# VHH binders against a4d1z8, part 1

No score or structure here was measured in a lab: all are predicted.

Target 1, 144 residues: a4d1z8
Amino acid sequence: MAVQSKAFCAGGLAPGWKLLVQGHADSGEDRFETNFLLETGDIAFHIKPRFSSATVVGNAFQYGRWGPEQVSSIFPLAPGEPFEIEVSWDAEHFHVYAPEHKVLQFPCRQRPLGATTRVRVLSDHCLAQVELAKRGLSWGDRGY
Structure headers, positions and changes below count from the first letter of each chain, unless a header shows other numbers; Kabat numbers aren't used for antibody chains.
F, E and O stand for the ipSAE by ESMFold2-Fast, ESMFold2 and OpenDDE, each averaged over both directions (binder to target, target to binder). V2 = 0.75 x the mean of E and O + 0.25 x the DockQ between their complexes.
Where letters were taken out, [cut] stands.

## First folded at step 1 (VHH; framework vhh_etentamig_d1)

Design e01
Fold by ESMFold2-Fast, scan of step 1:
Structure e01 (fold): chain B 144 residues (1-144), chain A 120 residues (1-120)
Amino acid sequence: as target 1 above (144 residues)
Amino acid sequence: EVQLLESGGGLVQPGGSLRLSCAASGFTFSSYAMSWVRQAPGKGPEWVSGISGSGGSTYYADSVKGRFTISRDNSKNTLYLQMNSLRAEDTAVYYCAKDYSSGWYEFDYRGQGTLVTVSS
């Protein structure tokens, strides 16, 4: 059974909030994914690392298909090391941050953010903690 | 060419059981995780269950956990879903899906699906 962490966003995703995912990868073959889901089961935003290519992939699953992948070469995981990923959102994009780096910016597709009511983190061999919090301390807001 | 052919759907009363099958061809079946995804009338797709390539790990949506069991027979290139204690809200077309990254839920619908109707 995979380790799962879940969060429920009553009324859907609201601007000004963020998701913090903290975990630890035991090996270069450990994998995890984070999905922001609609009630329909569509995935508004899917993010996962690919250790084989040292990339982070973003995508969405809508209407029975995956769309074009957005791929980042900023890879915040290392075997045996803890990691921290922050996801925030606005009306136009999901924003993915690691310490001192913006990893990925993924455009919001047709469905409104208010229809995205669940977050699920799946992990086979890596421990993950998930926290939903107000955004005022986002790493992307630092730099002045 | 990847081909997935679902079967086993039908009309069943609440509390009943059905077993769905998916015959796979066109890829090395044992090398890929597989999933069941359903779509109820007027709604979008909902992931239901997943199984690793070896069959050693299984995963379930909260809505079906304890009632549904996913399994596979790699010698027959076949995926199964045993559905027990069926409810009206389980009414949907059920699709077999290949997970391209061996454990990630990147769905690739290649089949027509099989209709499950739960009604009194």
Scores: ipSAE 0.000, ipTM 0.145, lowest interface PAE 11.1, mean pLDDT 73

Design e03
Fold by ESMFold2-Fast, scan of step 1:
Structure e03 (fold): chain B 144 residues (1-144), chain A 121 residues (1-121)
Amino acid sequence: as target 1 above (144 residues)
Amino acid sequence: EVQLLESGGGLVQPGGSLRLSCAASGFTFSDYYMSWVRQAPGKGPEWVSGISGSGDSTYYADSVKGRFTISRDNSKNTLYLQMNSLRAEDTAVYYCAKEGYDFWSGYFDYRGQGTLVTVSS
């Protein structure tokens, strides 16, 4: 069964914050996606791991269509293992990190970030938790 | 490599004002979100304020909101922090920080030496 976690950003995304997604991929067929949503329902940033290709895909859905995919071969998930990904943002880019890896940098195709007011994580049998947190100023503690 | 040079700190009495500057080089300044980060004696770093690459959006920590104003001059590759109504708890070394993709840290890249602000009577 699909499960859903939501987070709300009153006033839109502010730089200096991050999204932490933690979970377990109990099989190579488990799927999840994270969407940063505009009030219109358009998706400012979509991130999805694809087990079939061992890739992480970034994209945006605007004006009724998906744009060109940005594909990373850095694949931070393994079946049966816990995972942790962090998404941070500035005015120009979304940044996706995993322990020991910079996964993806995705340009903000729609500005301003203040228009992005919701985050939604959808999972298919994957146990996932999400947290919006202010970024600390730790300079090496997360393997970056 | 990214280089950031902070200046403008000093000793000031409570209720006083200071303006900090940060001269940036080694990257396309107007493409990056910039921040001010401070570290008080015996404490960890605290994010203070940030500004978008264009300068159109500004953000502040609750502790400084209404007292500090961040701005930038992209033609001069310079970031500013105007600090008004200073309090003893604002005493810290202030650092200029670049945000964006960083292969090594994954967070704010503060590469400057910092500038000391001391608020005391």
Scores: ipSAE 0.000, ipTM 0.115, lowest interface PAE 17.7, mean pLDDT 72

Design e04
Fold by ESMFold2-Fast, scan of step 1:
Structure e04 (fold): chain B 144 residues (1-144), chain A 118 residues (1-118)
Amino acid sequence: as target 1 above (144 residues)
Amino acid sequence: EVQLLESGGGLVQPGGSLRLSCAASGFTFSSYWMSWVRQAPGKGPEWVSGISGSGGSTYYADSVKGRFTISRDNSKNTLYLQMNSLRAEDTAVYYCARDYGDYWFDYRGQGTLVTVSS
């Protein structure tokens, strides 16, 4: 079975917060995905690295169907190395970052953001930890 | 080697019934959520129904609720889909899929064709 990490966002996703996903990918074609979910089980935002093509895929699952994939060639994972992925959001987009890269900008297909209350990270052969944190407008914020 | 083999498809009249089976091998069947996914001609795949590893929880797409029943027999490594009150719009290739979680299907079978027509 896949190792799963969970986070709950009371009241739903709010501007000014972020999700930090940290882990270690093994060599080969490890399976890994992060999903932002509604109580219905619909997925407002799905992000999945594909090692075989060195791409990161974004999508949403609504009304029993996956929509069109958005694909980024910016691949922040390397076999055998620790990784860090940060997801933030506003009313219009989910934004995906790696330490030195803007990986993906995905339009919000599910509205309102407050309906999205859960986050899950599924992985195989990698240890992943998640942290839901306020982005911070105080000292130490990167400002971008 | 993971293998999923569907059977039971065929031609049925509207209002009829059909029972699909999926024989699974190469993995611990009872540890995985399983789903049925269909693809109608000219359309993308549509998730139909899902069942937990123990069989204790079942879920259905709104389009099939009340008409289809998903079940499994873990002692036989077999997944089933009982389809009642079939409609022309149920015409599709039906795939048995191993659900890794949250509608991510890491393995699926070859599919079985269901045609609902008079």
Scores: ipSAE 0.000, ipTM 0.201, lowest interface PAE 11.6, mean pLDDT 80

Design e05
Fold by ESMFold2-Fast, scan of step 1:
Structure e05 (fold): chain B 144 residues (1-144), chain A 119 residues (1-119)
Amino acid sequence: as target 1 above (144 residues)
Amino acid sequence: EVQLLESGGGLVQPGGSLRLSCAASGFTFSSYDMSWVRQAPGKGPEWVSGISYSGGSTYYADSVKGRFTISRDNSKNTLYLQMNSLRAEDTAVYYCAKGDYWEGPFDYRGQGTLVTVSS
């Protein structure tokens, strides 16, 4: 991995907070992933865009193995363009948003949010910003 | 223990107004976005409105936009819905919900308050 950004959540992930990942997809085949980690090194939630298929993949690495992937066809990244991804959480799910879109909803698996104490963002190039913040309703519910 | 207690529903004539309240307890109210959802008897739930944790951003379903106003008082742990120009199709049980509602679970919805719009 060329670069790595880290954040620590003392006492685990807190309700009402979010992670904001902002960056610029370079021209070519730039890739990145975001991992929410337990002290054991298990990954409670893994998000990775796959440019080759134009999909966003969610998964977890627990008990020595990757689980079933959840795949979203809502792909908020384009080569050469800035992107913004927001991840929020509750006791049941991780929620992934991009402007005007809910990209992915991933169930929390077998581990409580309080045990998730680290966030790691990996990129082939240095990302502009990774922030933990209290969340607002900026890309929230769009009714029907 | 999360609790949400809705009130303010009742019988009202078309074109009338009602103000709903939701008293929240068991969580840090000022740290969460809140929503109103409604359910007509025998039908699925419909998201009505949402408000950010600070009250700075509000969102509305197209069916209520321009007629309903969501607000909150974080010092009182209370969510409000001002409903104007009520129509027969607004008849439903109204629930407040913790967080953003978009086909999500209803584990933290309250007991609901019935609004009947009839002449």
Scores: ipSAE 0.000, ipTM 0.109, lowest interface PAE 18.2, mean pLDDT 74

Design e07
Fold by ESMFold2-Fast, scan of step 1:
Structure e07 (fold): chain B 144 residues (1-144), chain A 119 residues (1-119)
Amino acid sequence: as target 1 above (144 residues)
Amino acid sequence: EVQLLESGGGLVQPGGSLRLSCAASGFTFSYYAMSWVRQAPGKGPEWVSGISGSGGDTYYADSVKGRFTISRDNSKNTLYLQMNSLRAEDTAVYYCAKDLWDEYYFDYRGQGTLVTVSS
């Protein structure tokens, strides 16, 4: 059965905050999706790793359709290994980071950010933890 | 568990009409945008039409615009596709999808319903 983690952002996404997704994939067949959603169910930002091609895909579902996808060859996941992905945003872009790598920068197609009030993480055969936090250090600025 | 059950396909002559239905369960239907996706033999999937969770916004691929109408009944957890003026190139298995990019188990997309347009 698929595991689902949800978060609600009262008043919508605010610049300067971030989402941390932590999980573990048992195999290259496990599937993960992170969706930032409007109340209508439209998706302001969809991010999906594809193990078969070792790519990370970003897209948005607006106006009843998927837009042009962005594909990154920076693939921060490995079968059987734990992963951490950080998503942050500003008025112009969503930014996806993994340890020491900027994976993807995706233009904000859904505006204003305040209309995006929900986050949904779907995973198959794995556990994922989701946290909304005020942005502090970037992945390049490691703490102890 | 998300389940989608398509029905209404069949054999029809060019210029004919069919109405497809998709019965949804296992999630709060009215919260999610829904789409129809089709796949012709030997071809990749093609997005056909989408509808917002409330039903207030509808959108269509250029290949079907003016011929197909998407609608939903949130009280019955059912999605519809009215297909008019059917063409041979509309021949495909039609799938109901809550997320076009969902490559999870097939239960996130239905089993599909076959539409054959031929003389």
Scores: ipSAE 0.000, ipTM 0.123, lowest interface PAE 14.6, mean pLDDT 74

Design e15
Fold by ESMFold2-Fast, scan of step 1:
Structure e15 (fold): chain B 144 residues (1-144), chain A 120 residues (1-120)
Amino acid sequence: as target 1 above (144 residues)
Amino acid sequence: EVQLLESGGGLVQPGGSLRLSCAASGFTFSSYAMSWVRQAPGKGPEWVSGISYSGGSTYYADSVKGRFTISRDNSKNTLYLQMNSLRAEDTAVYYCAKDRYFGEYYFDYRGQGTLVTVSS
């Protein structure tokens, strides 16, 4: 897998922000993931769609090991169609949404949330873009 | 009020076929991915099949792939499961599920279920 997009959040993840991941899955292969990382290389939150089973997997990599997977059967993605996934967070959970669907709620295993400073999207066969955006901006206000 | 009403279950011989239906109401059916989940006697729930909100993509558990076909009619708010080449191990109560995730629970709502018994 190659890194398709990166984002850096100075000072770490803060409540009230969200990540938008937009892309196009060219095939039904399980070759797309999004990772929220610490400077240590630990992964605070890993999201991977599994097209073969129509599930979305959440996990975290801490202290040299993967934890138990959380698996959601809510799969609003389709091969060959453009997709949009929104990840938001509060002090207790990461929340994963797709249009009209709440896909996954993942407990924050890594604390404090401010230690999570990087996002990477990896894929072999889809184009993906990530954008960090503040929630609650007024309609029509770009870059306020 | 969200309602899901399954129908089409029954007693069938191995190798037979059944078509399950789920009539949905109380929510915007075309905006949600839908699933079929089954629970065999004495076992936990098993996800069987899923379909995207548009019907453009369908996915199956390995145990049913090639034998079952999920489909939906958004104009009728109805979800379907065509089951072919049925086996004794397909015996279960089949549930229609509106997919949402909150905490550890994968489904906001499931219907009353419809019993499928595959026996000679």
Scores: ipSAE 0.000, ipTM 0.113, lowest interface PAE 16.7, mean pLDDT 75

Design e16
Fold by ESMFold2-Fast, scan of step 1:
Structure e16 (fold): chain B 144 residues (1-144), chain A 120 residues (1-120)
Amino acid sequence: as target 1 above (144 residues)
Amino acid sequence: EVQLLESGGGLVQPGGSLRLSCAASGFTFSSYAMSWVRQAPGKGPEWVSGISGSGGSTYYADSVKGRFTISRDNSKNTLYLQMNSLRAEDTAVYYCAKGRYSWKGAFDYRGQGTLVTVSS
């Protein structure tokens, strides 16, 4: 599995920003995952779509161990089609959105968010793209 | 501010061709993947085609493969869609979108869209 793209957040994650992940899953066997990484190398938030079960998994890796998975049955992806996933955050939660869906809400198990300074997107092929952007003022968002 | 201006739509007979253009401003065009998304009357938005920031990779929905060609000119900040062998089912408003697919769908695109009508 190759690292397809990464982003750096100097000073850590700031409220009011979002991460956009765009990719293309050629089949139900392709793997895409997004990791928000702490300065220690631990993973504050891991998002993995699973085409085989039509689920999106959220978890965190801390102190050498994975924690309890949060599993969402809201699966906004289809094999052979491009996808777009948006992740936003506040002090208490990571929020995952896709077109037409709020996929999951994951509690921030590692605080403060300022310790999360890197984002890594992994893919089985070179079709993932990552962007950090400031959230707009639009109330048309599927969130707050 | 991101601004996308679509043009090139019109009325065309089945089997005909049209070329759509999208003039982009307000962002570093060459750094972003771009997409075409369409919305047929009474239907939800459908992603049609995408192109990487460099233009080195292109992607197509199965419904348009072999008929449509996406391209871009980064020196002019312009995205194109060449549509050949048009069918009645291609009738839709076509939107230019920043990124491979806009999570806000066609309703939230910066552009106003361009209408393509395929009719005898």
Scores: ipSAE 0.000, ipTM 0.145, lowest interface PAE 12.8, mean pLDDT 73

## First folded at step 4 (VHH; framework vhh_etentamig_d1)

Design p6 (at its last look DockQ between E and O 0.01; V2 from the best seeds 0.00; counts 0 for: pae E 13.7 > 2, framework grips, grease 25.3 > 24.2, placed apart)
Fold by OpenDDE, look of step 4:
Structure p6 (fold): chain B 144 residues (1-144), chain A 120 residues (1-120)
Amino acid sequence: as target 1 above (144 residues)
Amino acid sequence: EVQLLESGGGLVQPGGSLRLSCAASGFTFSSYAMRWVRQAPGKGPEWVSGISGSGGRTYYADSVKGRFTISRDNSKNTLYLQMNSLRAEDTAVYYCAKDSYYWSGGFDYRGQGTLVTVSS
């Protein structure tokens, strides 16, 4: 059973904002994913760390199917360790960041950004933070 | 210090086979999932395959499914990639890579790579 956290962008994703996700992975088997959703249920951006392959996968679900996966070799989640992920976006790409790393750059396959109105984060454990924030915040500004 | 050393690359004809090895040291090998990535000339890095710490789960890029097999011997701290039915588009420098956890202050750990050239 996964814990579900949600953040809403009533007017759709807006430039200058980002998603902050803080959590904790207890084991290499933990389930974790982040989905940027349209009202239709389509997924503009799916982020899935895969512990088994030590990869982070980006994808989109549109028109009843998953698109081609984009895979990153940068893996920001460690069993027994806290993690922080930031997802920002512009007109062309989603950007996934972890401290000291840019994890993934994923094209906006669903356009415009305003069509994306929800963020759903799934985790096997309670998340410390799931928040939409303005991009002016730095890693150091967040208590941990 | 994490060290990864790839070997086994070389020149092979289309349809041929190669077996890559990666010798790992400086960390508890069996505790970490490992992966192979490759970089072809003029292209960015491409994920090829991944394997869980225990070796119980394996993953492959669509481009190599059915042709490549990832495995590991945790007693030898070694990662393998059996590459069969090689194609010209498989030509690349192949790297083994360990998880890069930002809390460790480390970067994406990978070796210097081994060159695989598939050419007639």
Scores: ipSAE 0.007, ipTM 0.265, lowest interface PAE 10.3, mean pLDDT 85
Fold by ESMFold2, look of step 4:
Structure p6 (fold): chain B 144 residues (1-144), chain A 120 residues (1-120)
Amino acid sequence: as target 1 above (144 residues)
Amino acid sequence: EVQLLESGGGLVQPGGSLRLSCAASGFTFSSYAMRWVRQAPGKGPEWVSGISGSGGRTYYADSVKGRFTISRDNSKNTLYLQMNSLRAEDTAVYYCAKDSYYWSGGFDYRGQGTLVTVSS
């Protein structure tokens, strides 16, 4: 699995913005994940689709170990097609959307959120891209 | 070399319709999400609509929902925006945009634009 995309959030995570993550998986066995990172290497929010079980998993990696997984069965993604995931945040949660679906709400386990300054996307086979956008401009939490 | 060429703009009365096109080259078009963004004179850019690489998912700003339809033809490397029930506030230069991961507001790859003027 290789790092396919990186983004740096100068000043760390802030309200009013979101990340759009684009990826592609050729089969339900391909691994794809997105990590929101601190400079220490800790992972404030780890998210991956599991195409083989049709679930989306969220977690955090702190102090050398993973915490409890949060698992969502809302999985409106298709293997073999490009997919798009939106992640937004507030003081208490990360919010994950796929187009026209709220997928996961994950409690922020790292404090302060501003210490999270990097996003990395890892993939087995596909180019993935990330993009910062204003939260009110897309299919996110606006309910459409 | 990524190239995007917008066309189809013009002068139209309120309530009228236009169809914008964006011819794409220099990348595998079907593998990338595309967007329409507009910029009115003296204002910052405004996101209008987006579509997934396969075309299976579409997205719209609230200001255009129900009036505009984004589509793509991956066999022709072309993105479209059907604009119906046009209003004066739709007057802007319209740009198509390829996805972007730079901290530049998501518009790193866009064409020269096509002007839409809605005059009452």
Scores: ipSAE 0.000, ipTM 0.166, lowest interface PAE 13.7, mean pLDDT 74
ESMFold2 (binder alone), look of step 4: mean pLDDT 81; pTM 0.821

